# Designs tried in a protein design chat: VH-VL binders against Acetyl-coenzyme A thioesterase (ACOT12). Part 27

Target 1, 210 residues: Acetyl-coenzyme A thioesterase (ACOT12), of Homo sapiens (Human) (q8wyk0r340to549)
Amino acid sequence: CIHWDISKQASLSDSNVEALKKLAAKRGWEVTSTVEKIKIYTLEEHDVLSVWVEKHVGSPAHLAYRLLSDFTKRPLWDPHFVSCEVIDWVSEDDQLYHITCPILNDDKPKDLVVLVSRRKPLKDGNTYTVAVKSVILPSVPPSPQYIRSEIICAGFLIHAIDSNSCIVSYFNHMSASILPYFAGNLGGWSKSIEETAASCIQFLENPPDD
Key: E = the ipSAE of ESMFold2; O = the ipSAE of OpenDDE; V2 = 0.75 times the mean of E and O plus 0.25 times the DockQ between their complexes.

## First folded at step 26 (VH-VL; framework fv_socazolimab)

Design y3 (from y1 with light chain N53S S54N N55R R56P P57S T93D; at its last fold request DockQ between E and O 0.84; V2 from the best seeds 0.79)
Fold by ESMFold2, fold request of step 27:
Structure y3 (fold): chain C 210 residues (1-210), chain A 122 residues (1-122), chain B 109 residues (1-109)
Amino acid sequence: as target 1 above (210 residues)
Amino acid sequence: EVQLVESGAEVKKPGSSVKVSCKASGYTFSRYDISWVRQAPGQGLEWMGSIIPMFDIANYAQKFQGRVTITADESTSTAYMELSSLRSEDTAVYYCARDTRDSSGYDAFDIWGQGTTVTVSS
Amino acid sequence: QSALTQPASVSGSLGQSVTISCTGSSSNIGAGYYVHWYQQHPGKAPNLMIYGSNRPSGVSNRFSGSKSGNTASLTISGLQAEDEADYYCQSYDSSDTYVFGGGTKLTVL
């Protein structure tokens, strides 16, 4: 886990984005599910599991980017997130959040402190980036109410197809501490991911009023 | 139907740069990756790097890091490879090739350009 | 030196079978990455013949591929004159790079 240091903001932001891009560029992704508008891939490396969920969304890419980069909206569609509160607005492109998760198979819910870093496409590019990584922040230490957990590398790559539609690719390097919240039992793992992706699509196509 | 068409042959001096284009047609450009592979006279195939247009990600073989730049222009369905600081050992045929990453999940090069001959001589 | 090792040449008679080997390491073929095979006639671009254990549409079922441990094999049965070409294996490496074999010249006798 990386320690947050405001004097290194730019390099930490770039490192967050680079980690997501390296995960997305890996080879050996195996298709495990193809259903209407949703395609799920897995990648097994050295006893760790990564997931890639590709979603076809009838919404402009710039809108999907705005909605997905605002983690205060995440609980509206993602049942794995109970609350997402801003700790620090750092910059236009970087925010720190405290995240709480539902109780699953233990006596305490999990929490997270994350850096969310976002990028618009380069000139004439068509891909937006929202990268998420846990950081250590001394002003928000672990508390006995929660089990402090870690996101190693996760996020969204959002590719514009045309002015009305995009492909949203979600990536996650599964951490042992957060794995139960995304995997469930073996029989429900793939179905839970499909349902969460469908909820994401619905949210992006029918956003609530701000 | 599916085609990759490369730019014409080049003759270059040592120390200069070359930029080869690869025009794609007959498929959705952003759904597939483009790799660049070269073949020196009488030698085998050597992977140089690739671009993932859907994610705007380029990656390079270590040997070429710092000398090669691979880009894509989705509006023209064209990939580019630029190799700088040319030397005589860079004389080769340069191929672009389509990666089947998204369509099959096997990571094979299923469609190849015709090749661009680059000759580096004083 | 190529990351994947192939014999420099193999030969076979019309109608016979030939097998071309491709040996890698624990960081590529041994890590479970797919192995693909390409045919290249003189002066032409490579052509995909086998991806993993599958054939592209239009490729004869005389071509088959297999893999075990660090070694992959391309088998061509019912050898025909047009099969005379160079053959390359290709895989992925855990260093996040694509790797090719050195190539095998197939001569049809």
Scores: ipSAE 0.675, ipTM 0.831, lowest interface PAE 1.3, mean pLDDT 88
Fold by OpenDDE, fold request of step 27:
Structure y3 (fold): chain C 210 residues (1-210), chain A 122 residues (1-122), chain B 109 residues (1-109)
Amino acid sequence: as target 1 above (210 residues)
Amino acid sequence: EVQLVESGAEVKKPGSSVKVSCKASGYTFSRYDISWVRQAPGQGLEWMGSIIPMFDIANYAQKFQGRVTITADESTSTAYMELSSLRSEDTAVYYCARDTRDSSGYDAFDIWGQGTTVTVSS
Amino acid sequence: QSALTQPASVSGSLGQSVTISCTGSSSNIGAGYYVHWYQQHPGKAPNLMIYGSNRPSGVSNRFSGSKSGNTASLTISGLQAEDEADYYCQSYDSSDTYVFGGGTKLTVL
């Protein structure tokens, strides 16, 4: 987890985006599940497990980009998020968020402080990027109310198919520390991912009013 | 019916640039990666880099970093490889190849272009 | 200087079997990445002959691939005249790069 420094905001944000691109570009992805408009891939490396969730969405890519890059809306479709509040607008395309999660196995809920960096496609490009990673922010230190969690590298790559549809690919580079939680119950984990993905698709295809 | 068709032979001067095209047909262009592999006369195959059209991500071999640019135009299903600061050692046949990637999980090159001969000479 | 090491040349008589080795390291073949094999005739583009342990449609069952540890092998049984060509192994490296063997020239006697 990196320490946030506003003086290095540009480089940190670019690194966030590049990290996601590197993850997406990895080889060895294996198909775990294929259900209707959702395809799940996994990549197991020596000490990490990564997931790639591909969603076929009947919504314009730019709309999906706008909706997914606004993390304040994520609790509306992702049950793993209870709240997501903007801490700082560091730039037009970079935001810091404080996220809280529901209580799961622990008595305390988890929270996160994340940097979200979004990028529109270059000229003649068709892919939007929304990169996410945890940062250390002194103004939001860990609290006894929460278990501070971390996102190493995650985000969305949104590829336009046509004017009214896109492919939303979600990536998450998970640490080895969470592997035991998935070991022996990959089916349940996969189902949970599918449900979240379905909810995401529904949200993007039927966005609520602002 | 699935094929990659490359542009014609090129003769270039040292220091100049060359841009080779690779037009894909018979499949969904965005779903497969395109790699560029060159072969100098009498030598082996050398991977230069690849483009992931769906993600618009290009990756390069370290040897060619800063000198090669790989792009993709989805509207024409065409991949491009531009190599700058050409040297005599860049004389080779340049191939584009399709990566099976998410289709098979094996990451093999199942379809190849016919190759483009690039000659660099003063 | 290739990341994967192949013998420069191998030879066999008609009807015999030959094996071409491809030795990598813990960062590629040993890391669990699949190994693929390509056949290249003079003046032609390479053709995929084996991906992992599988044959593409249209490829003769005389070609088979295997691997153990850091070494992969291509076996060609019932050697025929048209098998005379260059053969390349290919894999992926943990450095996120594709890697090729140096190639092996197969001569049919």
Scores: ipSAE 0.867, ipTM 0.932, lowest interface PAE 0.5, mean pLDDT 94
ESMFold2, look of step 26: ipSAE 0.604; ipTM 0.814
ESMFold2 (binder alone), look of step 26: mean pLDDT 91; pTM 0.939
OpenDDE, look of step 26: ipSAE 0.865; ipTM 0.930
ESMFold2, fold request of step 27: ipSAE 0.662, 0.636; ipTM 0.826, 0.810
ESMFold2 (binder alone), fold request of step 27: mean pLDDT 92, 91, 91; pTM 0.940, 0.940, 0.939
OpenDDE, fold request of step 27: ipSAE 0.866, 0.866; ipTM 0.933, 0.932

Design y4 (from x1 with light chain Y34D N53S S54N N55R R56P P57S T93D; at its last fold request DockQ between E and O 0.78; V2 from the best seeds 0.77)
Fold by OpenDDE, fold request of step 27:
Structure y4 (fold): chain C 210 residues (1-210), chain A 122 residues (1-122), chain B 109 residues (1-109)
Amino acid sequence: as target 1 above (210 residues)
Amino acid sequence: EVQLVESGAEVKKPGSSVKVSCKASGYTFSRYDISWVRQAPGQGLEWMGSIIPMFDIANYAQKFQGRVTITADESTSTAYMELSSLRSEDTAVYYCARDTREGSYYDAFDIWGQGTTVTVSS
Amino acid sequence: QSALTQPASVSGSLGQSVTISCTGSSSNIGAGYDVHWYQQHPGKAPNLMIYGSNRPSGVSNRFSGSKSGNTASLTISGLQAEDEADYYCQSYDSSDTYVFGGGTKLTVL
């Protein structure tokens, strides 16, 4: 986990974006599930499991980009998030968030501090980027109320198909330490991902009023 | 019919730049990566880089970092490779090739362009 | 030098079998990445002959591919005159790059 430094905001944010692009560009993705508008890929490396969730969305790419880059909206469609509060607007395209998660198995709830870096496509480009990773922020230290969790590398690549539809690809680079939690119930895990993806699609196609 | 059609031969001076195009047809352009592979006279195949159209991500071989730019125009289903600061050693046939990141053809180039001859001479 | 090593040349008589080797390292072939083989005639673009252990549609069953450890092999049985060409192996590297062999010139005697 990287230590946040405002003096290095630009480089850290760019690094966030590049990390996601590097993940997305990896080879060896295997299709694990295909359900209507949702396709799930997995990539197993030596000590890492990564997931790629492809969603076909009937909404303009720019709208999906706006909605997905606003993590305050994440709890509206992702059951894994209870709250997402903006800690700091570092720039127009870089934000720090404090995230809380629901209590699971009578444990303490998890929380996260993440950097969200979004980028619009370059001239004549068609793909938006929303990169996410955990950072260490001194102003938001771990609390006894929460188990501090971490996102190594995650985010969305949003590819415009036409003026009214796009492909939203979610990526998550997960630690091998969490593999045992999925090994016994891969089917359930996949189903959970599908449900979350479906919820995301519905959210993007039927966005709430501002 | 799936095919890749490249632009015509180029003759360039040292220090100049060349941009080769590769037009794809017969398949969904965004779902396949386009790689550029060159072959100097009497030499082997050398991978230069690739573009992932759906993600708009380009990757390059270290040897060409900073000197090559690979782009894709989805509206015309065309990939481009621009090589700058040309040297005599850059004289070669430049191929575009298609590969998929899923399915049975993992990391294999199943479709190739006809090649573009680039000659660099003073 | 090429990341994958091939013999510079091999030869065989009509009707015979020949094998072309492709040696990589723990970062590519040894890392579990598939090896693919291409045939190239003079003045032509390469043609995919083998992807992993499979043949594309239209490719003669005389061509077969295998790999073990850090080494892959292309075997051509029942050698025909038309098989005279350059052959290249290709794989992927853990550095997230594509890698080619140096190529092998096959001469049919």
Scores: ipSAE 0.884, ipTM 0.936, lowest interface PAE 0.5, mean pLDDT 94
Fold by ESMFold2, look of step 26:
Structure y4 (fold): chain C 210 residues (1-210), chain A 122 residues (1-122), chain B 109 residues (1-109)
Amino acid sequence: as target 1 above (210 residues)
Amino acid sequence: EVQLVESGAEVKKPGSSVKVSCKASGYTFSRYDISWVRQAPGQGLEWMGSIIPMFDIANYAQKFQGRVTITADESTSTAYMELSSLRSEDTAVYYCARDTREGSYYDAFDIWGQGTTVTVSS
Amino acid sequence: QSALTQPASVSGSLGQSVTISCTGSSSNIGAGYDVHWYQQHPGKAPNLMIYGSNRPSGVSNRFSGSKSGNTASLTISGLQAEDEADYYCQSYDSSDTYVFGGGTKLTVL
């Protein structure tokens, strides 16, 4: 896990975005599920499992980008997130969040401290980026109420189709330590992913009013 | 009919640049990636780089890093490869090829352009 | 030098079978990446003949591919005159690049 250091904000932000792009550019993705608006891919390398969820969304790409980059709204559609609170608005394109998750299997709930880095398309480009990774922040140390957990590399690549629709690709690099467990239960897990993706689509197509 | 059509042959002087186009038809352009592969006279195939139009990501072989730029224009379904600082050893046929990032067909180049001959001489 | 090693040439008579080998390393074929095979006739672009162990639609069932360990093989049975061409293997490499073999010239006697 990287240590947050404000003096290196620009390089840490770029590294966050580049890690997501490298994950997305990898080869060997296999389709494991296809339903109307949702396609799920997996990539298994050594001990690492990664997932790619492609969603077709009837919403402008710039709106999807704004909504998905604001993690305070994540709990409205993603049942794995209980709260997402801003620790620091580092820059226009970077924010630090503290995230709490629901209790699972009667264990202590998990929490996270993450850097969210976002990018609008370059000149003539059509893809927005929202990258997420955990960082170590001394001002928000682990607490006994939670198990401090880690997002290695995750995020969204949002591709504009036209002025009113986009393709939202979610990527997540799973921890190698849980790979055997996920491999045994992937089929049931993929149905849960489909439901979360459908919730994301509904949220993006019917956003809350400000 | 799925097809890739490249721009015409070029004759260039050392130190100049060349930009080759690759017009795609018969499929949804953003759903597939485009790689550029060259072949010098009497030589084998050499991968130069790729563009992923869906994600706006270009990747380059280390040998060409800094000299090659690969781009795509979705509105015209066209990929471009520009090679700068040309040398005589850059004389080759330049192919564009379609590949995919998913399923059993992944990482294979299933459709190729006809090739563009670039000759670098003084 | 090519990252994947192929013999420079192979020959066989009409109706016979030939096998072309493609040997890589633990960073490509040995890492589990599929091997793809291309046929190239003089003056023409390469043509995909085999992806992994499968054939694209329209490719004769005389062509088959397999791999074991760090080595892949293209087998062409029932050789015909039109099979005379150059053949290239290709794989992905863990360095996030594509790699080709040096090519094998198949001569049909």
Scores: ipSAE 0.685, ipTM 0.827, lowest interface PAE 1.0, mean pLDDT 88
ESMFold2 (binder alone), look of step 26: mean pLDDT 91; pTM 0.936
OpenDDE, look of step 26: ipSAE 0.871; ipTM 0.932
ESMFold2, fold request of step 27: ipSAE 0.656, 0.652, 0.664; ipTM 0.826, 0.813, 0.833
ESMFold2 (binder alone), fold request of step 27: mean pLDDT 91, 90, 91; pTM 0.934, 0.933, 0.933
OpenDDE, fold request of step 27: ipSAE 0.883, 0.884; ipTM 0.936, 0.936

## First folded at step 27 (VH-VL; framework fv_socazolimab)

Design z1 (at its last look DockQ between E and O 0.69; V2 from the best seeds 0.00; counts 0 for: pae O 2.1 > 2)
Fold by ESMFold2, look of step 27:
Parts: structure tokens; sequence; C-alpha cells
Structure z1 (fold): chain C 210 residues (1-210), chain A 121 residues (1-121), chain B 109 residues (1-109)
């Protein structure tokens, strides 16, 4: 896990984006589900499982980017998030968040401290980037109420199709500690991801008022 | 009719640059990747790099890092490869090829006709 | 300095079978990545003949591919005159690059 250091903000931001792009560019992704607007891929590497969820969205890419970059809105569509509060508005393109997750069974709920880094398309490009990774921030240490957890590499690549539609690809590089839980319920696992993706599509197509 | 059509032959001086185009047709451009492969006279195939149009991600072989730029323009369904600081050893046929990434196999299933680039003094 | 090693040439008579080898390393073929085979006639672009152990639609069943450990093989049975060409193997490498063999010239006697 990387320590946050404001003097290295630019390099940490670039590293966050580069990690997401490297994950997305890997080969060997296998399709595990295809439904109308949603396609799910997995990539198993040694002791790590990565997921790629491709969503077809009837919304402009720049709007999807704005909505997905603002993690304070994440709980509106993603049931895995209870709260997302801004710790620091570092820049236009980088924000630090504290995230809490729901209680699962009898386990203590998890929390996260993350850097969210965003990028608009390059010249001639049609893809927006929202990259997410955990950082260590001494001013927000682990607390007894939560199990401090880690996102290694996750985020969205948002590809414009036309002025009113886009493809939103979500990536998540999962740790080995999660792998055993997925092996026990393949049908339920795929269904849960599909439902979260459908909720994301509905949110992006019917955004809340400001 | 799935095809890749490359731009015409080029004759260049050492130290200049060349930009080869690869126009795709007959398929959804953003669903597949494009690689560039060259072949010097009497030599084998050499992968130079690729682009993933869906994500705007380009990858390059180490040998070409810093000299090659691969881009894509989805509005025209065209990929480009630009090679700078040309030297006589860059004389070759340059191919673009489609990668079947969607199916999970990393094969080049469609090839352009090749563009001859000659670097002469 | 090809990442994949092929013999420089192979020959066989009409109707015979030949095998072309392709040897890689633990970072490519040995890591489990598939091996693909391309045929190239003089003055033409390469054509995909085999991807992994599969044939594209329209490719004769005389062509087959296999691999074991770090080595892949292309087998051509019932050799015909039009099989005379250069053959290249290709795979993916864990360095996020594509790698080719040096090529094998097949001569049909």
Amino acid sequence: as target 1 above (210 residues)
Amino acid sequence: EVQLVESGAEVKKPGSSVKVSCKASGYTFSRYDISWVRQAPGQGLEWMGSIIPMFDIANYAQKFQGRVTITADESTSTAYMELSSLRSEDTAVYYCARDTRESGYDAFDIWGQGTTVTVSS
Amino acid sequence: QSALTQPASVSGSLGQSVTISCTGSSSNIGAGYDVHWYQQHPGKAPNLMIYGSNRPSGVSNRFSGSKSGNTASLTISGLQAEDEADYYCQSYDSSDTYVFGGGTKLTVL
C-alpha cells in the first residue's frame, strides 16, 4: 500500500492511472457472463482474481465520467458502499475519500482510504479514466469500528460511442483472500455482479438532480 | 467484408519520420485491437506495438520505445503508426493486423496488405 | 534473438507429413499462452492458419497445432505444392508483448 504524500501528488496520480490501464491491457480475460447490456470477464493470475465488467450505457460519456468520478454518489447505486466522504479535494483530478461498507454476516464492517484519479481523453481519443487505489494517510488511521481494507487497483474506463451513449468498463484487481468465497457460488457471484452493473446503468441513465 | 487497407509506399531520408495509416472496415473498430508488425528484406516478422482503441492504450516493444507512436481515430476507423529518427535499418514492409482480443485468443486474424518504407541516403 | 525458436527450414515430398517446431520459455509458451501459426507466401501478407489448437474457418484439416511444455508444433499432412511458404509461430509474453518465431521455410519436393 502506498503512503500519501502531497509533494508527490502528480506521480502518485499518474501511477494510479497507469496501474488501471495496465490491468485493462492484460490478455487472457475470459468471458463468464453475457447479458443484454452487461458482459463480465475474469482473469486468474497465480493467487489473484481480476474482474472486468463491461456495461453499455445510454448516456453521454462525459456525464458518466462526471458521475462516476464523484464517489460521494457511489452509494446511490452500489449496495457495497454505505458512505463515501471526501477527506481532501487535492486537485480537479485527484480526491481522497474515506469509504465505509456494510456489515456482512457477523463480521465487522470494512473501511477504505482511497485516492481517486481522473483523466479526460487525449487528442483524438474517446476514453475517460477514473482510477482508484488505497493509500495510507496518517491523519486517518485505522479505527476499532472497521477493518481497514485495501483496493489494489480498480476503476472505470469510459468509452464514448456517440453523443448519447458510451461503454463503461469497470475493473477490479482482487486479492487472494477473496478467491475462496467466489469458488463456492459461481452462479450467485455472477448474478450479484450483474445486478450491481444494472444498478450502475440505471443510475447513469437517470442521474439525480444537483 | 472485413479488411485492413494500409497507405501507400514511402521513400524517406535518414533522420525523418513516416506515418502509415491502416483503415479498417467490415467490423466494429473499437471491439478489436490493432498491432503493427514489420518485416525487413529477407527477415522475419517483428512486432512493434499495438493499440487498444476501446481504452486508448498503446503498448510498444522495447526496441521501439521512444521512436514509435501508435494511435487510433475511431471516427474514421483508422489506426496510425509513426516511426521517427529513421535509419537505413528501418527499411521494411510494415503491416497492421487485427487482434481477436474479444474471444480471449491473442491471434492476428486479419492483416493489411503491407506498406513498403524505404530509407535511403 | 527471436523469443521463439524455429528451425530455419524444413522439407518434405508431396503427400508426406512434416512438423515445424516452435520453442519458447516460461514467460510465454511455458506460462500457458496459446501459440498461433501464420503462413506467408512470397510477396503476400501472413495468413492465420492455427490459433492454439484450433483452425480458422476455411483452413484445411491437414493443418494441426499442438503444444507441450515450452514447445509448440505445426503439423501439415498430405503436403501439396501450395503449402510451400514461410511459417511463423507467435505467442503472448508476460511482459505484455507479442513475440514471433524467426520463421521456417517449408520446401515441397
Scores: ipSAE 0.728, ipTM 0.850, lowest interface PAE 1.0, mean pLDDT 88
Fold by OpenDDE, look of step 27:
Structure z1 (fold): chain C 210 residues (1-210), chain A 121 residues (1-121), chain B 109 residues (1-109)
Amino acid sequence: as target 1 above (210 residues)
Amino acid sequence: EVQLVESGAEVKKPGSSVKVSCKASGYTFSRYDISWVRQAPGQGLEWMGSIIPMFDIANYAQKFQGRVTITADESTSTAYMELSSLRSEDTAVYYCARDTRESGYDAFDIWGQGTTVTVSS
Amino acid sequence: QSALTQPASVSGSLGQSVTISCTGSSSNIGAGYDVHWYQQHPGKAPNLMIYGSNRPSGVSNRFSGSKSGNTASLTISGLQAEDEADYYCQSYDSSDTYVFGGGTKLTVL
């Protein structure tokens, strides 16, 4: 986990984005599940399991980008999020969040402190990026009320297909802290991912009013 | 028909740059990676880099890092490879090739016809 | 130097079987990455002959691929004159790079 340093906020934010790109660019992804508009890939490496969830979404890419980069809205569609509050607006495209999770198999709920870094496509590009990773923030130390969890590397790559549709790819470098959220078996794990993905699609295609 | 069509032969001076194009057709351009592989006269195949159009991510072999730029234009289904600071050792046939990433295999199933780049004084 | 090692040349008579080896390391073939094989005739682009243990449609069933440990093998049975070409193995490395063998020239006698 990276220690947050305000003096290096730009480099840390860029590193966040690059980490997601490196994850997405890995080879060896295997199809685990294909259902309707959702395709799940997995990558097994030493000590880690990564997941890639591809979602076909009937919404403009820029809208999906706006909605997914606002983590305060994530509890609306992701059951693994109870709350998500902005800690600090680092820049227009970089934000620190405090996340709380529901109680699952643990005695206490988990919480996270994450950096969210978003980037629009380059010139004439069609892919938006929303990168996420945990950071250590001294102003938000671990609490006895929560088990501090960690996201090593996760995020969204949103690719525009046309003016009204896009492919939303979610990546997550799964750690031991996240795996327990997925029912403890492969079948339950896949089903949980599918349900979350379906909920995400529904949210993006039927966004709430501001 | 799935095919990759590359731009024509190039003759360049040392120190200049060359940009080769690779136009894809017959498939969904964004779903497959495009790699660039060169072959010097009488030599083997050498991977230079690749681009993942769907993610707009380019990766390069360390040997060419900082000197090669790979881009993709989805509107024209065309990938580009630009190599700068050319030297005589860069004289080669440059191939673009499609990666079967979606199938779970990292193989090049479709190749362009190759572009000959000659670097000479 | 190529990351994957192939013999410079192999030869076989018509109708015979030949095997071309491709030796990698724990960072590529030994890491579990698939090995693929390409055939290249003079002045032509490479053609995919084997991907993993699979054969693309249109490729003769005389071509087969196998892998064990850090070594992959291409076997060509019932050798024919048109099989004379250069053959390259290809894989992926944990350093996030595609890797090729040095190539093997197959001569049909």
Scores: ipSAE 0.881, ipTM 0.935, lowest interface PAE 0.5, mean pLDDT 94
ESMFold2 (binder alone), look of step 27: mean pLDDT 92; pTM 0.939
ESMFold2, look of step 28: ipSAE 0.703; ipTM 0.839
ESMFold2 (binder alone), look of step 28: mean pLDDT 91; pTM 0.938
OpenDDE, look of step 28: ipSAE 0.325; ipTM 0.759

